# VH-VL binders against p38371, part 6

Target 1, 215 residues: p38371
Amino acid sequence: CNFEQPETNCFVQESPSWAVKYDVVDSPKDANGDECTTTAPLVELMGVYKYVNPETGAAQLALRPATLASRAIADTTTTSADQTSLGSLDTEPKDHGFCHANDFAPAFVNVAASDTAAANTIRYEFTNVRVYSAAVAPGTQFTGELKYTSNGCTSSYVMRAVWPPAPCDTASTEPAENCGVGSGLNPEFAVVCQPTSATGTTGYCVPAGDIPSFK
Key: E = the ipSAE of ESMFold2; O = the ipSAE of OpenDDE; V2 = 0.75 times the mean of E and O plus 0.25 times the DockQ between their complexes.

## First folded at step 1 (VH-VL)

Design m05 (framework fv_maftivimab)
Fold by ESMFold2-Fast, scan of step 1:
Structure m05 (fold): chain C 215 residues (1-215), chain A 123 residues (1-123), chain B 106 residues (1-106)
Amino acid sequence: as target 1 above (215 residues)
Amino acid sequence: EVQLVESGGGLVQPGGSLRLSCAASGFTFSDYAMNWVRQAPGKGLEWVSTISGSGGYTYYADSVKGRFTISRDNSKNTLYLQMNSLRAEDTAVYYCAKVRYSSSWYGDAFDIWGQGTMVTVSS
Amino acid sequence: DIQMTQSPSSLSASVGDRVTITCRASQSIGSYLNWYQQKPGKAPKLLIYAASSLQSGVPSRFSGSGSGTDFTLTISSLQPEDFATYYCQQSYSTRTFGQGTRLEIK
């Protein structure tokens, strides 16, 4: 019924920063199955990159969470490769304009003990990642699932992401500062400001609904 | 029946190169991450390298980074380890090993192992 | 890199004994700890995964416990076929094996 424009290949907007929102599916549990409190961020920036093997034409998608990049300062044991999750990527969009990415290796950092905290490994495992790559919005929104482990707590989420990463403030009445006109986002995108903390107002514009998120 | 068979081991001089193969059968090879693990004579086990099911991600032990390359050919159900700039301390039995769950790469144990192939690096 | 230390490095025991082998991680690894058995001239065999889950086909006298940094493998009543070298392995961040514990007949 609706008119779809298939792309010649799976286009992904490469950027050191996309804004990603996580909605909880399974609350944090420790190794014994007991509840614990460490969760994934409400929102964070994520590096998104596409690689193509010139000999085979095979494509890969790389995701690098800013939380891992930030914590890498305290980590001498992992590399940028360990902090980046690399998976396969379809070479052509499938039904409904989605390019599927699968077989992601986990991304992680080993944070050394400090004066205030014990040593900790922060780990991201991505599954069911799909980049929306239709003519209406080529490669600027994606969705997927995250299994997050930190401080011995494992939790799972649905993630929804958009490019460009637009900073926002839920307390601002200025449209450009609260994901409206002038924010830098495609005006047809349905986005909402997601604060970085439950008690704050400053954060990033993120998809308001399921991907693709349109008004 | 699920099976892994290594080949390609032998005697090689220091600084030389050798390529190991691991032939897989009895499971959907492309769905499973694969690993190389080695054991020097009379010593313990040392993990060498991991490759994801698609071949898109590879990871190496610090002792072999820059010298060894793990790869796979999913159309032939075969795992490879290209070993360059070999040293006496690379002398070991090399095992290939499969993860338990499909599509998992690291958080999973190795349920199936090959019988191993001996690599001797000596003058 | 996460270091794995096993204790003891070797022990002698008799058939029917309860045997405990300990494994310590240099940092918390949750339950991403696996145990393997290796007999001379053979490839390792998976015994326990996820710290406490028994691999299919492994006798119930084998059990694993622990989380975080301290883990144990227990053989409740040692049998003649259990004399072997045992290895722990973390799979939380890459993979690291312990140095092994050689279990010998008394």
Scores: ipSAE 0.000, ipTM 0.438, lowest interface PAE 15.3, mean pLDDT 85

Design m06 (framework fv_maftivimab)
Fold by ESMFold2-Fast, scan of step 1:
Structure m06 (fold): chain C 215 residues (1-215), chain A 121 residues (1-121), chain B 106 residues (1-106)
Amino acid sequence: as target 1 above (215 residues)
Amino acid sequence: EVQLVESGGGLVQPGGSLRLSCAASGFTFSSYGMNWVRQAPGKGLEWVSTISWSGGSTYYADSVKGRFTISRDNSKNTLYLQMNSLRAEDTAVYYCAKDYRGSFGELFDYWGQGTMVTVSS
Amino acid sequence: DIQMTQSPSSLSASVGDRVTITCRASQSISSWLNWYQQKPGKAPKLLIYAASSLQSGVPSRFSGSGSGTDFTLTISSLQPEDFATYYCQQSYSTYTFGQGTRLEIK
């Protein structure tokens, strides 16, 4: 037997929004190694973009978390470039249908102190990012690792992402509003509704299993 | 608890065939790639073959390409390695290993106990 | 084909010593490198993944570093239970293991 992965370009579905969930690996700790409470979001939207150098064909992947984009309004010290994590991207899929993205620069915002909150740096460090780019689902799911720092708490996660970003409501009986038929997602994808808060029901459809996540 | 249990090893003559099995439990077998890794007596580890979670993609080390076939039965949670045209240099302990592809990088997070294959006359 | 070369092939050290094992790839593999520990008669155990990430349950005295072609596994204060053979593995394009480094406790 000599099955081999087809040679093809690393297609990534560019969008200002993908839905990303984070599953904790290391719980939050402060600089002294003590437990603290600030965690990454349960789910968030993320901008995903691919840049290609037209002369060399070299590719780059850009990830922009919505949390950084929304907090940027209170930041006078970082730019959109600092709030976007840029890494390299394979030009052809590697083994198992994945395009590997490496060497990401950190993305961060420095939120100024307000009447209600102390100054805070929110930092995203992405590693081991890989985009599933096989013919059956080209460039619409990816996974990676996140090291998240906020309020002096550092924690780590596995992230799993899917496009399109389908909003959902766990309380809805309509399949299209609870990650079922009509949601806009590939019906073969294994997805579940992940609320944005522990007490709410509204959120986004996210991969139910490891990437590639299929039924 | 995750467990991988290999079986099917034994003594076989050069040119012969063997089929190894790896029974998996404690995780969703159909969601992960699987691997065979071998180790000749007193030697180091050598990756042999990988199969994707669905069985749709397979990869082989050059030393076994054309002779070995990796396969899986997701309904039985079982991984297989069909070994044909066996040579003395195929003598080794064969481990099955779970791939954590798509998360934390490509790594082998769980291994079976191994099954011994001896190719000798 | 990516080749992985480990150095040294064997070493002996005393409890409390700092031990360093190196691994070199024949081409750049970014951070796609794992380290495994294998004790005599046992299956390998994952220690480090993605060059520098410590696997859950592995003692903090183990650490990994490096990127591109040159990688290092360090044991900061050697313990008796660390007697084992250590292997690096590239996961950038299929898989290739290094030849192993046998660590002998005096």
Scores: ipSAE 0.000, ipTM 0.486, lowest interface PAE 14.0, mean pLDDT 85

Design m07 (framework fv_maftivimab)
Fold by ESMFold2-Fast, scan of step 1:
Structure m07 (fold): chain C 215 residues (1-215), chain A 125 residues (1-125), chain B 106 residues (1-106)
Amino acid sequence: as target 1 above (215 residues)
Amino acid sequence: EVQLVESGGGLVQPGGSLRLSCAASGFTFSSYAMNWVRQAPGKGLEWVSTISGRGGSTYYADSVKGRFTISRDNSKNTLYLQMNSLRAEDTAVYYCAKGSPYYDFWSGYYAFDIWGQGTMVTVSS
Amino acid sequence: DIQMTQSPSSLSASVGDRVTITCRASQTISSYLNWYQQKPGKAPKLLIYAASSLQSGVPSRFSGSGSGTDFTLTISSLQPEDFATYYCQQSYNTPTFGQGTRLEIK
C-alpha cells in the first residue's frame, strides 16, 4: 500500500530548508519605545512542513527558523516544539492562488548567558503567511509577516521565501553560484543572491520581488 | 580521489591537551562543512563538533563545550581539533568527516559522506 | 537533544535473508535521517541519506523508508560483506546517532 498524505489543493513543498529574506517594516525598538540595534537576519534557512489530519483533511503549516535551531544548542529550557511555529493552513487556494496560514504559535529559544554574551530570548511571531499554490509554482514560494524580538529589541518584517534553498556568492561570475542556470531554482523565478552579512558575499538565493516572484 | 587523513592522537594524562589534524584532498575544502565524530572503545558514534566551510560558524556537543576548539586552515586544506582539559571519558577514536552537500550545516539533507580512518586518543595515567 | 533509538541492538542472520533494522526519533525529524555501515576497525560508510536516498556506489539491496519519527533500513538479500554494525543519525538539528545495531552471522 501507498500511505501518502491525503490530497489537498494547497500543496506545500516540505523541506527542512527554504531560503527566507526579511525586509524591515518597523525598525527595532525596546520595551520603552527607544531605538535599538538588534535585527532579524538578512537571510536564513527555514524548515517548512505541512501536516494533514488524515480523518478530516484539516491542514497545518510548521515553520522552523534555522536561527532558533542553531541557538537551541545554548538553551536548556526550550524544546524543538518551542522552536517551531505551528499554524493553520487553508485546504484550498483563495484569491490570486494563495493558501493562507493563520494563528501561528510563537517560536522561541532562551539562550543562556555565556562568557561573551548576556542571557537572551529570541522570539519569532508569524502572521499573514500566504503560500503561493498555482500550477506555475506549486507550493515553492511564500510570503508573510514576522515580529522579531531579540536582546529586548522588537522589529517587524515582510518575509519572502523560496524553495529549493540555493547557496550563492555575489562575487561569482558562474551562473550556478549566483542564482542562475544550474543553481537548482526554477529558471522562471526572479531571484537574487542575498548575503548573510552586510560585508560578505556568500548567502542564499531569495525572491527578488513580491510573491509570486517571476521574471 | 577524495581523502581525509587524521593525525595527532596518542596517550595523554587527565587534564592534558592534544591537537588533532585532518588533511583533506580531492575536493574543494572551503566549500564544505567539516566535522569531528568520536567513538569510545566498544561504543557507538558521538558527534563532537562542526565548522562551516569558511569557518564563520562552529558547533560543539555539550560534553566538550569550553574544552575543545574546532578550527580550519583552508589555504592548507586542514581541519583541527584542539582538545584541552582531557578526561578519561574523552578516550575514543576521533574521525574527521566531510559534510555534504552544502558548506553550511543547516543546508539541505546534511550527511557525513566521506570519513577519515580515525586517530586514537587515550586519556589515562 | 533528539534521542535516536535503534531496534534491535543485535541480530543474527544468514546469507540470503531479508533484514530489517528500525530507528525511532524522540521527536519528528521529517526525512532528515541518514544510515551508516561500520565494519570492525573501519570508519563508517554512508549508505542512505534523506531517509530513502541511496548513496552512490551502495548496492540496491539496501533501502531506507519512513518519515517523522519511525524509520527502517532494509537489506533485501543479505550478502557476506553486509555483516557489520548499522547506525542511524538525524540531521534535523545538532547531529545525534542511534546506539547501533550489530548484524552477526547466524
Scores: ipSAE 0.000, ipTM 0.437, lowest interface PAE 15.6, mean pLDDT 85

Design m08 (framework fv_maftivimab)
Fold by ESMFold2-Fast, scan of step 1:
Structure m08 (fold): chain C 215 residues (1-215), chain A 121 residues (1-121), chain B 106 residues (1-106)
Amino acid sequence: as target 1 above (215 residues)
Amino acid sequence: EVQLVESGGGLVQPGGSLRLSCAASGFTFSSYWMNWVRQAPGKGLEWVSTISGSGTSTYYADSVKGRFTISRDNSKNTLYLQMNSLRAEDTAVYYCAKSRYGDYEGAFDIWGQGTMVTVSS
Amino acid sequence: DIQMTQSPSSLSASVGDRVTITCRASQSISKYLNWYQQKPGKAPKLLIYAASSLQSGVPSRFSGSGSGTDFTLTISSLQPEDFATYYCQQYYSTPTFGQGTRLEIK
């Protein structure tokens, strides 16, 4: 007999860390259209924040990749604003429980040249970002697309993200350490451990399938 | 090679039933939302239904709700559309289409050849 | 449902021409619009997604623009293989297609 009012606004779980996986759509190519090898990370942490203009009610979504945040220490030419991609955000979920975010400004850092390496700009361009904000999982999974440029190589990806970020190890037989029971994730979520490198076993729990990713 | 191959179309009488199949190959089928899109002879495209990669979420066009059921068998890489209570206006080529990854119902990047369903007496 | 209206319904053009096809949504759909090409007897082919992003393998003469309610597909220099029917499709809400624009040789 006791019921709560359903969430009707675009709720987003704000956190300095979400776990984000990138699956390649277009392989890396340089400015001449030739193949190259620099890719986006297999997985990384990402800051996710929601801003609401109290006067207009307009909402914005901010995405801050850990790769940019970590390189920012050595970058004196970009600000925290440049390293954060800010886009619009729906105020109400659209069909199928998604809140759409669009018109993202590029996020980037300028890594200065050194005696051993050339100057490099790392650039993130986000499009088609959608936060799943239905009652069964409000604001804890999102998907979108990434165009990534680094070392003159541009590539594109589908990104899928989950909160909370949970460290994992594919070599562990303990469920809590391999995205299972005790990991801190919603047990209804379909998640898998994604290593940070092709040869390693440690990484983060990420969505196993399309958003929303459920068992 | 990425392919979608539809089958199961044919001639059926009004009020009848038909089951369409779509065999997928060349990609990780269980990772993608799948769709049925139809096109009546000489007319435009109409989205019919979609199903999530896991099969737990399904959505339908208002014109087919309660009559059509979308399903999938990820172990067989096959998508299905069960069509009941068929009407003359359901006459169309039915396309199986894969959602572009990251766009749940968004862009349809891979399409089958289509299978013709004719509802007439 | 969101209604998509294309203009013109048919267009005659010559090889080498610049052609423009427009699509209008009954309400704002931000950039959630795709363009497809369909040749007679064949399945549709995705050309542009998210209003302006070129699908991999699609020739660069195709481009998309627009946001909100008004969208444009442009073919900068028409080739013989481009004579086809073109459809816009929104995915801001339940997917809906425009009625199509048939591009015919002049």
Scores: ipSAE 0.014, ipTM 0.587, lowest interface PAE 8.0, mean pLDDT 87

Design m09 (framework fv_maftivimab; at its last look DockQ between E and O 0.04; V2 from the best seeds 0.00; counts 0 for: pae E 16.9 > 2, placed apart)
Fold by ESMFold2, look of step 2:
Structure m09 (fold): chain C 215 residues (1-215), chain A 122 residues (1-122), chain B 106 residues (1-106)
Amino acid sequence: as target 1 above (215 residues)
Amino acid sequence: EVQLVESGGGLVQPGGSLRLSCAASGFTFSKYAMNWVRQAPGKGLEWVSTISGSGGSTYYADSVKGRFTISRDNSKNTLYLQMNSLRAEDTAVYYCAKDIRYFDWLSAFDIWGQGTMVTVSS
Amino acid sequence: DIQMTQSPSSLSASVGDRVTITCRASQSISDYLNWYQQKPGKAPKLLIYTASSLQSGVPSRFSGSGSGTDFTLTISSLQPEDFATYYCQQSYSIPTFGQGTRLEIK
């Protein structure tokens, strides 16, 4: 009568915070195809969680962007399920240690109308997510695609993510503060400090190249 | 250098009005949410208001809603707080503060100005 | 609104001491908790964001821990420049600050 969780090979480091970098593929356009200005962040933190159905062994991957999490309590119209993108996750690795995650539901949060702006929905749509799960760095990097919509403005990105989140400063000469030794990152990872601002120096360490990003 | 400089504080009678300004430099102003945070003399910090990078969304603490208006002019890299119907309890140093995250408006405040004092007294 | 309660409200310590300051939220805020330092007559400075992430330029003797409702700021070896008031702030919802912890020389 006792239940035991099924064995699975697609390990994912579960954490409320991964560092995720977005690189633009399609610049922002509105529904008419005209240029607009709203974009995804250059980098943000993201909650990443794995769920396994103990009866079937079926796995799911949950992605919770910090942008949505920061708005969630002020939004009385959406639930935690709406604010989290849930997709299927392979139970076994493929393609040299990748676990694929597919069929993500959109994640969104509603921003109430104000005196100066109409009501808005901030919406994330993830596709083609691939978690690197090989034994040398199991479940600590992933890549995928994002379609981001806010204020009627849609743009698309390649996303590349790493755990743990490591704050950094491009102006620092201390390795621990510039994605080096002492930062808490696997020293074999190829990472670079991505500032949160186009003109600032502080941000998070993100993958320097395609996943898996190693030196 | 990233910098925020507040101005426009002063002495005003109850029921009066003041307009605070915050001049920003060293970053792409229009991409960040901006905040006002105040601190009464000898007391702790209190969030007052937030405006999105575009200016399209504004948020207020209950204690100031209906009396204060946050705005920004992205062409001048300037944040404003229009304060009307001032009360003695509005007496505080007012700080402008930048959100740490690109386009995220309610996270952590990584850059603060030095503040401008508002005194509401008869 | 989420209430943030700091403890202690005031603390005396000597240079070289290990100091801990706690912050409790009235409901779970996951890890969306920030710490600020404020010296007299100066603006606050961000020390730690997201419970445990050290802001650029902050000495490694500062560390943060916790999740859910209970959070701790630790200074591993107190230095003369660390005598200040410390505030926690949640960013899970509309921002709220703790009442502050004043750290003074014993």
Scores: ipSAE 0.000, ipTM 0.426, lowest interface PAE 16.9, mean pLDDT 85
Fold by ESMFold2-Fast, scan of step 1:
Structure m09 (fold): chain C 215 residues (1-215), chain A 122 residues (1-122), chain B 106 residues (1-106)
Amino acid sequence: as target 1 above (215 residues)
Amino acid sequence: EVQLVESGGGLVQPGGSLRLSCAASGFTFSKYAMNWVRQAPGKGLEWVSTISGSGGSTYYADSVKGRFTISRDNSKNTLYLQMNSLRAEDTAVYYCAKDIRYFDWLSAFDIWGQGTMVTVSS
Amino acid sequence: DIQMTQSPSSLSASVGDRVTITCRASQSISDYLNWYQQKPGKAPKLLIYTASSLQSGVPSRFSGSGSGTDFTLTISSLQPEDFATYYCQQSYSIPTFGQGTRLEIK
C-alpha cells in the first residue's frame, strides 16, 4: 500500500461550478405515493470542494447545488452550511480508479411563502458519490445518486458531473458552442449539450456516458 | 419482460477458445453496465468482467486479464465474452448480469441470465 | 482485493424460524454491500442492495443491516421457498463475493 501522499491520490478539481446532469430513476411522488410534477433541474451548476484535516489526513467532499444558492435569497432560516452537503471522501482511489464519498448531510433551503407561492423546502440528499481520480482525468468527473424533494414531491436520480462547466447551445453548428473543439473541455471527454429546459436549446456540456465518460 | 439469455458454452480443450453471447431484452441496453460472473461446480460466485453502458470502460478479474475480452454491440442488444487460452480452472457456469442503475456500474446485479456451462477438459 | 467472509458456512432451520447470516469485510466498505439468494441449478437473485435497501418484489421478511465491516441478513419468519444459498458481495471496489451460506431444512 502507498501512504506517502494520500491527499493527492484522491484529487478533486475544486470549483464553484461543475456542470451536473440528472437522469430520473424514480419519478416524483408525494407523501401519499401519488404522482406529482416537481422535478430536479435537467442540468445545473454545482460547487465542489475538498477539505483535508492536516493532522489526520481525513478528507471531506462538499457539494453546493446552484438551485439552493439561488433560492437562498428568499430564506432567512438556513445558512450556507445548510445549503452545502458535506460527506466523507476516500484518501486513495480504489482499484477501479474511483474515490468514494459517503455519509452526506442533507443540503436544503426553506423558501418563505410569498403573495404568489406557498412556503417550500428544497432538499438534496446525495448517496453513492464516486469521483474518478486517475491520471487521464484527475478529479474532473464524478457520479452519484440524488434524492430531491420540492413542493412535497420526492424523486430520485443518477447524477453525472464534469469540470469545467461549459455553456452550450444545441442549435449551434459551431463546435466550440456545442461541446466540441474550443469549448474548454478535454477533447477526449464524451460530452453532450444538455439544455436547461425541455423546450430550449441553451444549457451546459455534460457527460454523454458512464463515468468516466471518454470517446 | 427484462431478460438476459446466454449462449455459446460447451466443452473445449485446454488452450482452446470460446465466445459467449448474452442477448438482452426489455430495457435500454446502452444505459446499463453489463457483467460476467462465473461459478465453478459446487463452488461460490466469482466476478469475471464488467463493461460500461457505452463500452468505453472495461474491467477484469486478475485471473482472466490478458486472456478474456468483454465487448458489447449496443445496436444488437448483445454482450460478449471472448475467452482465449482456456484452463481447467475456467470450468464454470458463466452468467451475464445487468447493473441495477443506469449510467453506473459495479453497483448491484439485479437481472441475471440462466447461465451457460463452459467445461475445459482434455 | 477486499475479502468477504460469511458466517455460518451452513445452518439448519425450520419454517417459521428467525434466521441471521453475517458477512464481514476485510476493510471498511461503508454501505456498499449486496445480498443474493441462489437456489440449486438457478441463477442468483438480488435481495438487498446498499446494505439495507430491499429489492423490488422481494418479500418484507428479508432485511439487511450494518455498515463499515460487519453486515447481517435477517429472515424474520422462514418460508419453505427460502431454503437456498445466500451470498454477500461488496461493490466498494472490484466486486468480491463471500463464500456463501447454505440454509438447509431441519
Scores: ipSAE 0.389, ipTM 0.781, lowest interface PAE 4.0, mean pLDDT 90
Fold by OpenDDE, look of step 2:
Structure m09 (fold): chain C 215 residues (1-215), chain A 122 residues (1-122), chain B 106 residues (1-106)
Amino acid sequence: as target 1 above (215 residues)
Amino acid sequence: EVQLVESGGGLVQPGGSLRLSCAASGFTFSKYAMNWVRQAPGKGLEWVSTISGSGGSTYYADSVKGRFTISRDNSKNTLYLQMNSLRAEDTAVYYCAKDIRYFDWLSAFDIWGQGTMVTVSS
Amino acid sequence: DIQMTQSPSSLSASVGDRVTITCRASQSISDYLNWYQQKPGKAPKLLIYTASSLQSGVPSRFSGSGSGTDFTLTISSLQPEDFATYYCQQSYSIPTFGQGTRLEIK
């Protein structure tokens, strides 16, 4: 439901699409600690929404990975709520312009077995999420940590996100097509084109460095 | 007035070639990605190809990859589609379509030409 | 490729009716969904882009909603000129269209 929410000092650009990059911290391991091969996407879109309790002023941050939404169409066992990670959000910036978000509920989907694949569960667990809400770039970058599990294979990541989700192609020499001038991104942002696959050239512009990522 | 006008369609035998053109007017041509979309008789719409504003990036449907080449001449405000090794299943009205943005991602086709008919038959 | 499935494939309605057409994507496409109207012998016309944004010049009786995999096009009060075929199209990746929904006069 769309309703008017109270304004807070922790601005977050609400959008069904942020560009999110995951950098591996811990390699994938199964429940026995053995090496496995399933990893999070290189880059994906993510829905980001802010909710404010009009009575208390308490804020919440909702993260909706596209990977989960992609599987939702065939999943009759989980709800939209299950596929969205909801956490608490600071009402005002505290640390160097960051608003902290914590206590995220796991988001997950169940993937039924098919002719070519066994049943699977994909789970996102977010922690230490920080939304950059300083005046110079309010609510258009955030970072955090992700614990990603797929088919019992768990890996850990640092995530870095930027809005808007600018498409890019590493094969293009045109700045507008490779996260440069004309891409729609804040020109002060340090960003790089991250392909959606290891072999592809097309993807989205993501932060080039730590958040906040500036030139 | 923003306008797209396709030309170059016609009858061709299987294995033959055609080159379609699309003349653009009424907007800054180089600022927008351009597309070809086709529609077989009595069927739905099928995206064929996209080219970015500068021409630096091109994309093709699997059904035409390796056979079709999209290009543009921004100095002439013209979009092209070189079609080689034509097949019967390529028979369709071919539309030139303008993207609302420079790049095709997260975009839509806001201006369409009237279309040009391509018939591939023995 | 992402498959787009429209429902229904065809429907009959009367002037003044509220009409709803749905589109489902085989995977999440966020809000990268557009709606087109096509009349016989004419090129498609863009109605809605990014799931809910009304294209300039399009009557306000048209509206779009949805995100992720399920989308809806609504005509609040059908007018005579609205009888046509409607297509959804995703632009999340390589563009693909729904099979179309033919809206006919009852």
Scores: ipSAE 0.000, ipTM 0.543, lowest interface PAE 11.6, mean pLDDT 90
ESMFold2 (binder alone), look of step 2: mean pLDDT 92; pTM 0.946

Design m10 (framework fv_maftivimab)
Fold by ESMFold2-Fast, scan of step 1:
Structure m10 (fold): chain C 215 residues (1-215), chain A 121 residues (1-121), chain B 106 residues (1-106)
Amino acid sequence: as target 1 above (215 residues)
Amino acid sequence: EVQLVESGGGLVQPGGSLRLSCAASGFTFDSYAMNWVRQAPGKGLEWVSTISGSGGNTYYADSVKGRFTISRDNSKNTLYLQMNSLRAEDTAVYYCAKHGYSSGWYLFDYWGQGTMVTVSS
Amino acid sequence: DIQMTQSPSSLSASVGDRVTITCRASQSIRSYLNWYQQKPGKAPKLLIYAASSLQSGVPSRFSGSGSGTDFTLTISSLQPEDFATYYCQQSDSTPTFGQGTRLEIK
């Protein structure tokens, strides 16, 4: 073979969908410091992409929340680029197999007023994003922090994400339908079904513990 | 368990109209985008239209823009396709398909049985 | 629109055979490829999403691989119920399907 090896060792599984769960760190508060109720989703799908400058080898990580993409439908002012958060990405793993991604631009939509709701800006600000890229699970789990603003409420979260996204139902006794054997996920991953609503049973398989999340 | 049941197909003359319905159950209907995908007899699959979970955004294949209208009634868990100015080339089985996501990238994770639309004199 | 081309258009195989179907995109679609199975007179069924992820309830003999422009669907040991038409579909932009590969009994 007369072609050179890839310039980057930080492999990221590119996909229109990863499953991401958010665990609250700071409860929602408005600009005056008063409590309010709007929170980030319990779980959502997220587009994850890696861009590499072919001339310099510099890498970028792009995160596009599906909830933000859905709300963009009511927005005529933001573009797909505004709804995608771009950060830098390490060229090789550090810290026990992690590739750090930094300096993310905010992702946001300006939702127009409707008959039932006032105008609203939904904003995602990602920090401390780290993709696990070790031989045992290259580029298929990541963690980070999210600052989420919606309806004037700002809250913060730890996010943990896994690929592939696997639909699940907490009411199912079939392992394949509840993040077990046959679900399509790596059987060594520690995952649990996270419903999309507090009262529902259907959702997505998400990491059960800190990244890397293994049994 | 997800179920999608289409109805409203039939025989119609060129220039005519039909309204298709899809009754959904087994998932939180308003949380997912919904799709219509068609298949002409003996041919492959062709995406027709998508509607977001809220109903706030709609997308159409170039072949049906201006003639077809996708809509949904989340209170009834029902998806619709209003088809106007029908042409012989619109003859196909029309499938209702659930989006794997609330919006964004296209994944058709569950399909109804389809309803036949025949446009002929 | 991104064009999806499947190869072969049809093939004949026997139960127990290893079958490979290929799908080529006219431009890079990264990993945004899905595979569907359709039996005569029935609706399509999702087999594989995101190029290589097996849908819940689909037998492990089905697998997908590839990225960029070249993708493959493999059935490791063909069963009688696997005789069907298989379609690839890209989701990187406005969705387009391959023309289908008809798998027939030899």
Scores: ipSAE 0.000, ipTM 0.424, lowest interface PAE 18.4, mean pLDDT 85

